# Designs tried in a protein design chat: VH-VL binders against NAD kinase (nadK). Part 17

Target 1, 268 residues: NAD kinase (nadK), of Syntrophomonas wolfei subsp. wolfei (q0aze0)
Amino acid sequence: MKIILVNNRFKENTEKKAQEIAGQLSALNVEVIIDNGLDEPYAGTVDFIMVLGGDGTMLRAARRYGQRAIPVLGVNMGTVGFLSNIEINELAEYLPLILREEYSLEARMMLEVAVFQQQSLLTRVFCLNELLLRSNSPRMLSFALEISGQKLEPYRGDGLIVSTTTGSTAYSLSAGGPIADPQLDAFIVTPVASHIINKRPLVVSPEREISLHLLEEREAIIGIDGQIKMDFGAENRVLIKRAPHPLLMVNLKAKPFFTSIDRSLQRQ
Short names: E, the ipSAE of ESMFold2; O, the ipSAE of OpenDDE; V2, 0.75 times the mean of E and O plus 0.25 times the DockQ between their complexes.

## First folded at step 7 (VH-VL; framework fv_bermekimab)

Design F1 (from D1 with heavy chain W104F; at its last look DockQ between E and O 0.59; V2 from the best seeds 0.00; counts 0 for: pae E 4.1 > 2)
Fold by ESMFold2, look of step 7:
Structure F1 (fold): chain C 268 residues (1-268), chain A 123 residues (1-123), chain B 107 residues (1-107)
Amino acid sequence: as target 1 above (268 residues)
Amino acid sequence: QVQLVESGGGVVQPGRSLRLSCTASGFTFSSYGMHWVRQAPGKGLEWVAIISYDGSNKYYAESVKGRFTISRDNSKNILFLQMDSLRLEDTAVYYCARSPKYTFGSGRYFDYWGQGTLVTFSS
Amino acid sequence: DIQMTQSPSSVSASVGDRVTITCRASQGISSWLAWYQQKPGKAPKLLIYAASSLQSGVPSRFSGSGSGSDFTLTISSLQPEDFATYYCQQANSFPYTFGGGTKVEHK
């Protein structure tokens, strides 16, 4: 069995614990790869991914490995979040179940984001929470939203968020979007500081394609999961659709979403 | 065959700026984290800075924090060190160095080094 | 920061001698220690990583041992090409730090 341990040595001090876990697994003849964010994603065959840290580290793991249909376990190391399943002090208890593959999986929809310049693809990325289009200057943006070729009336404001249901509790919530059950597949489209009073958040079928482009030249940015940033101008277009594969989140310990919402949200 | 070649060193005046470059070949540069390490004349080695494979994460030694900026251009296979507000204590040979991918544990050591480029000051 | 104390600062030795160099970390670094060889005017060359793992292409007369905070580099039978300065480096955490060096000189 081959496992990836994902941590972020720059933002979360998980170095010692990752080394300790790798040693324990190696003693059981489990091959271990440590992905601390310094190098590109591991390309070889892997059976399981363990994420040591908070939601930010899980978001990175999802972008790096989420399309590979590999089970991903979130292990909380002290930060409160929505994406961990067990605490680090419980890992020894659950390790036998992991090694025997005795766990369930929860599928979480991801976005596929393609950014173009003219008609040329610049990049394609996947994300778990959201895409943000925002102004990078004092001036508002004027931009077009199209849903499966259907043009909506122009938007004007600071920007727009296109999130998954998992991302509904992230930036989308702060911008006035609804909390969504993460077991649903949907896009949530939330305006940011809109000057158009009748632009409400939209909940959109995951079968749709969402397109964004600027209607006039402005300095703008595309943000991905709050962690990747790309310049965006009038020559660019972004196309958003449901990613081919969901993130497969490991469920070892019951974590009741609805009864835990108040506790988690009080800390955001 | 891995090769790292530094350039941009020279004789400068204190307080000025200098930009070092490191051209990489013989490996997939965009897959690796990269470092700068320096060595003052007749002295030991001092780690200076690290940059992740895609440039998204950077960390600096306290002695250079706020004055030096590490960066990379993955399309051209070049690592950079922008050195601002240079001081006499920055006199050193500067090496670019590669760390192996997926090293055991989280340890970072330097399996390949360039030949170094010297930064000194005129009086 | 983790300080690396390396001793001795120099060793006077003959070809064929067994040479031992020590390195102490100011706090535990498990096995995350590397050893480098540097000749005058040249870049350092990696010898040992993870305290005891020999880098590819390095002669088997070099060996490393230790864990926690105390580490040793051993050259079992010194060869003429081994006269150089040797450095240890903790690879555990930022900032990565080096020992002060040990110069191995011909007696």
Scores: ipSAE 0.321, ipTM 0.686, lowest interface PAE 4.1, mean pLDDT 88
Fold by OpenDDE, look of step 7:
Structure F1 (fold): chain C 268 residues (1-268), chain A 123 residues (1-123), chain B 107 residues (1-107)
Amino acid sequence: as target 1 above (268 residues)
Amino acid sequence: QVQLVESGGGVVQPGRSLRLSCTASGFTFSSYGMHWVRQAPGKGLEWVAIISYDGSNKYYAESVKGRFTISRDNSKNILFLQMDSLRLEDTAVYYCARSPKYTFGSGRYFDYWGQGTLVTFSS
Amino acid sequence: DIQMTQSPSSVSASVGDRVTITCRASQGISSWLAWYQQKPGKAPKLLIYAASSLQSGVPSRFSGSGSGSDFTLTISSLQPEDFATYYCQQANSFPYTFGGGTKVEHK
């Protein structure tokens, strides 16, 4: 068995724990790769991904490895979030199950985000939570939203979020989006400070494609999962699709989503 | 074999700028985090900066923060250190160094070093 | 910043001698410590990482021990090519910092 330990280089406690876990796994004849984000994603074949940390680390792991259909376990290390399944102090208890591959998987839809300049692809990224388009100035953006070829009325505001259902409890929520069942596949399109009063979020079929572009010469930013940032201008287009592969989240411990919402949201 | 070759050092006046380069070969440069480490003449070693494999993350020593910029061109296998507002205390041999990847201590240690390039100041 | 204190600053030894160099951190750094060898006019060479892990290609006469704040580099039997300056480096926290170095020279 080969496992990737994903941790956060800038969270020292996760590094130390990764070391400890790596030692334990090695003693059990498990090959371990450590990914703290400084290196290129490991390209080799692996059987399991263990994410040590919080939601941010999970998001990074999802972007790096989610398209590879590898089981991903979130191990919480004292943070508040929605993406961890077990606590670090529980790992020893569940480790035998992991090694025997006695766990269930929950498929979470991811986004495929493609950013173009004219007709040229600048970048393509898979992400678990959301794509954000926002103004890079105090001025509102004017941008076009197109869903499966249907052109909506121009948007005017600070920006727009296209989120997965997983991402519904992230920035989309802060922007007034609905909380979505993670077992549901859908896009959530949430306006950010629209000039239109009560501009409503859209729940969109995962079968549709979403396109965004600016309607005027303005400086904007594309944000992905709150971790990737890139400039976005009038010459750019963004195309959002359902990723061809879902993130396979390991479910070792029952974690009822709806009963935990209040607790989790109160701590944010 | 892994090879790192620094260039761009020389004699400079205080307040001026200098750009150092480090050309990498013998490994997949774009896969590794990279560092700059410097050593004043006859003195010890001082860590300067780190950059992730894709350049998305950068961190600096406080002594150079705001003045130095680490960057990389993965298409050319080159690591850069843009040094602005240079000071006399910046006199040193500057080494580029590779961090091991996918191992314990990734980004923490320096497994391969260049020969260094000297930055000095005119009197 | 974490200060690293090496001792001794220099040591005179003969071929075949056991040489011990110590490094103390101003605070706990767990096992995040590396040792480097540097010869005059050359770049440093990684010897030990993670306090006690021997870098590939490094002779087994080199060993590292310690955790927390106190660390030791040991050369079990000094060879002619081992005369050099040795540095410890903490890798626990930014900024990474080095010890002042220990020069191993001929007696």
Scores: ipSAE 0.392, ipTM 0.782, lowest interface PAE 1.4, mean pLDDT 93
ESMFold2 (binder alone), look of step 7: mean pLDDT 92; pTM 0.939

Design F2 (from D1 with light chain G28D S31R; at its last look DockQ between E and O 0.88; V2 from the best seeds 0.00; counts 0 for: pae E 3.0 > 2)
Fold by OpenDDE, look of step 7:
Structure F2 (fold): chain C 268 residues (1-268), chain A 123 residues (1-123), chain B 107 residues (1-107)
Amino acid sequence: as target 1 above (268 residues)
Amino acid sequence: QVQLVESGGGVVQPGRSLRLSCTASGFTFSSYGMHWVRQAPGKGLEWVAIISYDGSNKYYAESVKGRFTISRDNSKNILFLQMDSLRLEDTAVYYCARSPKYTWGSGRYFDYWGQGTLVTFSS
Amino acid sequence: DIQMTQSPSSVSASVGDRVTITCRASQDISRWLAWYQQKPGKAPKLLIYAASSLQSGVPSRFSGSGSGSDFTLTISSLQPEDFATYYCQQANSFPYTFGGGTKVEHK
């Protein structure tokens, strides 16, 4: 068996734990790859991904490996979040199940985000939570939203979020988006500080394609999962689709989503 | 073979800026985290900064934080160190160094070094 | 910051001698300790990582031991090419820090 341990090199507690776990796994004749975010994603074949940390680390892991259809386990290390399945102190208990591959999987839809300059592809990224378009100045943006070829009325505001249902409890929530069942595949399109006060979020079929572009020369940025940032201007377009592969999240422990929402949100 | 070649060092006045470069070859540069480490003349080694493979994450020693900027151009296989507000205590040979991947100690130690480039100050 | 105290600062030895260099950390750094060799006018060379792991290509006469705060580099039989300055480096926490170095010179 070959496992990737994903942690954050710049968070010493997660790094230390990753190294400890790596040692333990090695002692059990498990091949371990350590991904602390410093290096390029490991290109080789692996059987399992263990994410040590919080939601941020999971998001990074999803972006790095989600398209490869590898089981991904979130192991929480004392942070508040929605993406971890077990706690670090529970790992020893569940490790035998992991090694025997006795676990269930939950498929979570990811986004495929493609950013273009005119007709040229600048970047393509898969992400678990959301794509954010926002102003890079105190001024509002004017931008066009198109869904499956249907052009909506121009948006004016600070920005727009296109989120997965997984991402519904992330920035989209803060912006007034609905909480979505993570077992549902859908886009959530949430305006950020729209000039139309009651501009409502949209729940969009995962079969549709979403396109965004600016209607005027403004300084904007694209944000992905709150971790990737890039400049976005009038010459750019962003296309958002359902990723061809979902993230396969490992379920070792039952974690009732709806009954835990209040608790989780209160901690944030 | 792995090769790292630093350049850009020279004599500078205090308060001025200098940009160091490190050209990498013999490996997939864009896949590796990179470091800068410096050594004052006749003195020991001092870690300066680290940058992730894609430049998305950076960390600095406190002694250079706010003054130095580590960056990279993966299309050209070049690591950079922008040094602003230079001080006399910045006098050193500056080495770029590679961090091993995916293994024990990833990002923790330096398996390949350049020959360094010297930064000194005019009297 | 973690302070690394390296001793001795210098050692005079002859070819064939057993040379021992010690490094003490101001706090527990587990096994995150590396050793480097540096010759005059040259860049450091990695010898040992993770306290006791020998870097590829390094002669087996070099060995590292220790954990926690006390570490040792040993050259079992000093060779002519081993006269150099050796540094320990803690890799436990940012900022990474080095020992003061040990110069191994001819007796």
Scores: ipSAE 0.380, ipTM 0.780, lowest interface PAE 1.7, mean pLDDT 93
Fold by ESMFold2, look of step 7:
Structure F2 (fold): chain C 268 residues (1-268), chain A 123 residues (1-123), chain B 107 residues (1-107)
Amino acid sequence: as target 1 above (268 residues)
Amino acid sequence: QVQLVESGGGVVQPGRSLRLSCTASGFTFSSYGMHWVRQAPGKGLEWVAIISYDGSNKYYAESVKGRFTISRDNSKNILFLQMDSLRLEDTAVYYCARSPKYTWGSGRYFDYWGQGTLVTFSS
Amino acid sequence: DIQMTQSPSSVSASVGDRVTITCRASQDISRWLAWYQQKPGKAPKLLIYAASSLQSGVPSRFSGSGSGSDFTLTISSLQPEDFATYYCQQANSFPYTFGGGTKVEHK
């Protein structure tokens, strides 16, 4: 069996624990690949991904590996979030179940984001939480939103968020979007500081294609999961679809979403 | 087969800037994290900085933080060190170095080094 | 910062001698220690990583031992090409730090 251990090289606690866990796995004849964020994603075949850290580390793992249909386990290292399943001090007791594949999987929708410059594909990325379109200057943006070719009235304001239901508790929430059950598949489209009073958050079918472009020359950015930033201007367009594969999150321990909302949000 | 070649060293006046380059060959440069390490004349080694494979993560020794910037151009297989506000203690041979990937050696040990380029502070 | 204290600063030895070099860390660094060899005018070369693991292409006469805070590099039978300066490096936590070096020179 081959496992990727994902951690953050720059957080000493996660690195020490990753070493301890890798030793335990090696003693059980498990091959371990280290992804500490320093090197490119591992391209070879693996059976399981173990993420040591908080939601930010899970977001990176999802972007790197989420389209590969590999089980991903979030292990909390001290900061309670929405994406961990077990605590680090519980891992030893669950390890036999992991090795025997005695766990369930929860599918989490991801976004596929394609950014174009005129007719040319500039980049394609996947994300778990959200795409942010935002002004990169003191000036507001004027931009167009199309949903499956249906043009909405123009937006004017600081920007727009297109999130998954998983991302509903991230930036979308701060911008006034609803908390969504992560078991639902949907887009949540939330304006950021809109100057058009009747623009409300929209909940949109995951089968739709969402398109954004600027209506006037402005410097803007596209943000992905709060971790990737791309310049965006009048020559660009972004297309957003449901990604081909969901993130497959491992469930070893019951973690009720609704009773934990307040605790998880307090730590953001 | 792996080769790292530094360039851009020289004599630098107080308060001036210098950019070092490291050209990589014989491996897929864009898949590895990279480091700078320096050695003052007649003295020991000092780690300077690390950069991730895509340039998204960087970390610096305290002695250079705020003055030096590590960067990379993966299309040209070049690692850079921008050195601003140079001081006497920055006089050293500067090496670029690679660490292995996907193992516990990733970001920890330097399995390949360049030959170095000398930077001299001129008082 | 983790201080690495390397001793001795120099060793006079003959071909065939067993040479030992020690390195002490100011705090527990587990096994995260490397040894490098550097010849005059050349870049360092990795010999040992993770305290005791021999780097590929390095002769088996080189060995490393230790964990925690006390580490040793041993050259079991010194060869003419082994006259060089040797450095230890901790890789436990940033900033990575090196020992002061041990020059192994011909008696």
Scores: ipSAE 0.421, ipTM 0.743, lowest interface PAE 3.0, mean pLDDT 89
ESMFold2 (binder alone), look of step 7: mean pLDDT 91; pTM 0.936

Design F3 (from D1 with heavy chain G105A; at its last look DockQ between E and O 0.92; V2 from the best seeds 0.00; counts 0 for: pae E 3.2 > 2)
Fold by OpenDDE, look of step 7:
Structure F3 (fold): chain C 268 residues (1-268), chain A 123 residues (1-123), chain B 107 residues (1-107)
Amino acid sequence: as target 1 above (268 residues)
Amino acid sequence: QVQLVESGGGVVQPGRSLRLSCTASGFTFSSYGMHWVRQAPGKGLEWVAIISYDGSNKYYAESVKGRFTISRDNSKNILFLQMDSLRLEDTAVYYCARSPKYTWASGRYFDYWGQGTLVTFSS
Amino acid sequence: DIQMTQSPSSVSASVGDRVTITCRASQGISSWLAWYQQKPGKAPKLLIYAASSLQSGVPSRFSGSGSGSDFTLTISSLQPEDFATYYCQQANSFPYTFGGGTKVEHK
C-alpha cells in the first residue's frame, strides 16, 4: 500500500504529526509520500490520501489529487470544519480499517474551472468548493453570466460565487447562499453584494456549463477555494463545469451533516 | 546533475534595488520548492526566503520581510529574489538552494546549493 | 527565533582523528537538525539531515546524533578533504537558523 500524507508545511503541528504517522505507516510496510504543499503534486500511483489538518488542507488536496479518483481521508487536527471525517487522536483506532480498505466512500462533486485569455487556455483547475469572481477595486463589476448558453441579465455587484454543494457551507454561505446537502450534485451561483437588491442565488444542474466574463474594462480577481488567486480582465473568460471525477471522501466514522451544521457554523 | 547558478549580484548603494536570479538545470525545477540563503562575508548562514513549486506560497525571514520578494519563472527554470530598500546589513553572498521533495524533509533542508552571487555596497 | 549554539568555534585536528562538533538549540527541535560542510569559497554541502540521516554520497565517517536540543556531528576518522567549516541548522520552525559554525583546521 502507498499513501500520501497531505499536510501544510507552514503549519508546524501538522508537519510533526505527518512525520510521526509516516513513521508508523512505514513500520507497517506502507510506502508514504508526504505532500506538504511545497512541491508539485505527486504524480505516482497511490492507494490512499490522508489529509492532516483542516478544511483548507483538504481543499488543497482535492485540487491536487481529486481528479485521480483516490480515496481521501480528512483527519482533523483541532480545527473547525466540514471536510474532516475523524480526529487525529482517532487515527490509531481506524488505521487497521484503512490498511484493509474497509471503509465507505462518498463522492463529492468538484468544479472544473477553465480560465481563458481570448481563445487561449490560461489554466484549468479542479476544485472542491468554489470559484469566486470579485472586483479588485472599490467599484462594482459588470459581468455576464451564461448558463448552458442562456444569457442572463448582466450582473452588477462585487462579484459572483459558483460553488459546489460541498462549498455551500464555505464562502457561498457567507454571501447568502443556501446550505446544500453534500450528497447532492449541483452548482450554487451566489451573487456577492449585488446591485440588485435581493438577487437570489441559483441552484443549477451539474449538467450545465457556466461562463463568466466582464462587460467592462475593469480589474477583477478570480479566486479558487480561497487559496488560488489570479487576475481577471476584459480579455478573460471563465468556464465552469462539473469535474469529470468526484472527490472520493473516505467515511470511516459516521458524521451527520445536518445535525452538525449549527455547531460547525457557529464556530466559523 | 543538479545545477544552480546564481547571478545578478554586484555593488549597490543603500536604498537601491537589486534583482538576483538563479538558473536551475538537471532536474524538474517546477516540481520543487526553492530557498534563498545568504552569508555575510566571514560570517555564518542566514535563511532568507522560501517559495513553493508554483509560487503560491512564500515566506520570508523577518529581516527581509517587506523588502525582498521571492518569485520564480518555471517556464525558464529561474528563481528570483527582488531586493528593495537594500541595507548595509544585506551584504552577503546569496545562495539559491533546493529542498528535498515529497518527504518529511521537504522544505526543511537544502540538498543542493548554487555557488552564490555576492551583493556588496559602495562606500 | 530558535538560537543555535555551536561548539567549538574551531578545532585543530590531524588526519585520522575523531572530531566531534556539538550544536544546542535554544528550544526543543525534535530531530529537525541538519549538518552542512562548507569549504572556502564554496557553497555549503548537506551532510546530515533529520539529526542522523546521512545524505546520499556522503562518506560513512560522518554521523549525526541527538534529539531535542542537543546534537552532535562526528567524523570518525578525519580525512584531508574534511578540513572545512561545519554548520548545524534547525529545520523545526521558521525562520530556519544556523549555528555559528565550527572550523576544523590542521593541527
Scores: ipSAE 0.323, ipTM 0.757, lowest interface PAE 1.5, mean pLDDT 93
Fold by ESMFold2, look of step 7:
Structure F3 (fold): chain C 268 residues (1-268), chain A 123 residues (1-123), chain B 107 residues (1-107)
Amino acid sequence: as target 1 above (268 residues)
Amino acid sequence: QVQLVESGGGVVQPGRSLRLSCTASGFTFSSYGMHWVRQAPGKGLEWVAIISYDGSNKYYAESVKGRFTISRDNSKNILFLQMDSLRLEDTAVYYCARSPKYTWASGRYFDYWGQGTLVTFSS
Amino acid sequence: DIQMTQSPSSVSASVGDRVTITCRASQGISSWLAWYQQKPGKAPKLLIYAASSLQSGVPSRFSGSGSGSDFTLTISSLQPEDFATYYCQQANSFPYTFGGGTKVEHK
């Protein structure tokens, strides 16, 4: 068996634990690949992905590996979030189940984001939480939103968030979007500081295609999961679709989403 | 054969900037995080900066933070160090360095080094 | 910052001698330590990583030991090509730091 152990190079606790866990797994003849964020994602075949850290580390793992249909386990290292399943001190207890593949999987929708320059594809990325379009200057944006070719009235404001249901508890929530059950597939479209009073958040079928472009030349940015940033101008358009594959999250321990919302949000 | 070759060193006067380059060959440069390490003449080694494989993540020693910028051009296999606001203590031989990937040792130990390029601050 | 103190600063030795160099960290660094050899005008060369693991192509007369805050590099039988300066480096936390070096010289 071959696994990827994902952590953050700049969090000392996760690095020390990664070394301990890699040693334990190697003693069991499990091949361990370390992804601490410094090197290109591992391209070879693996059976399992173990994420040591909080939601941010899981977001990186999802972007890197989420389209590969590989089980991904979130292991909490002390900061309560929405994407971990077990605590680090429980890992030894659950390790036999992991090795025997005795766990269930929860599918989480991802976004496929394609950025164009004129007619040419510039880049394609995947994300678990959200795409943010935002102004990169003191001036607000004027931009167009199209949903499956249906043009909405123009937006004016600081920007727009297009999130998954998993991302509903992230930036979308702070911008006034609803909390959504992560078991649902949907887009949540949330305006950011809109000067058009009547622009409300939208919940949109995952089968729709969402397009954004600027209506005036302005300095803007596309943000992905709060971790990737790209310049965006009047020559660009972004197209957002449901990604071909969901993130397959490992479920070893029941995590009651609705009863823990307030606690999880305080720690995020 | 892994090779790292630094260039761009020289004498720098107050108020001027310098950009160092490190040309990589013999390995897939775009797959690795990279480092700069320096050594003042007749002195010990000092780690300077690290950059992730795609350039998206960077970290600096406190002594250079805000003054130096690490960057890379993966299409040309070149690592850069932009050095602004140079000081006397920046006089050193500058090495680019690589570490193993995909192991728990990744980003920690420098298994390949360039030959170095000398930067001298002229007061 | 974690300070790395090497001792001695220099060693005068003959071919065949056993040479031991000590490195002390100001805080515990587990086994996150490397040893490098450097000859004049040359880049450093990795000898030992993770406190005790021998780098590929390095002769077996080099060995490392220690954990926590106290570490040693041992050259079991000094060879003519081993006259050089040796540095330890901690890799526990940023910024990575090096010891001041130990110069091994002809007696």
Scores: ipSAE 0.441, ipTM 0.758, lowest interface PAE 3.2, mean pLDDT 90
ESMFold2 (binder alone), look of step 7: mean pLDDT 92; pTM 0.936

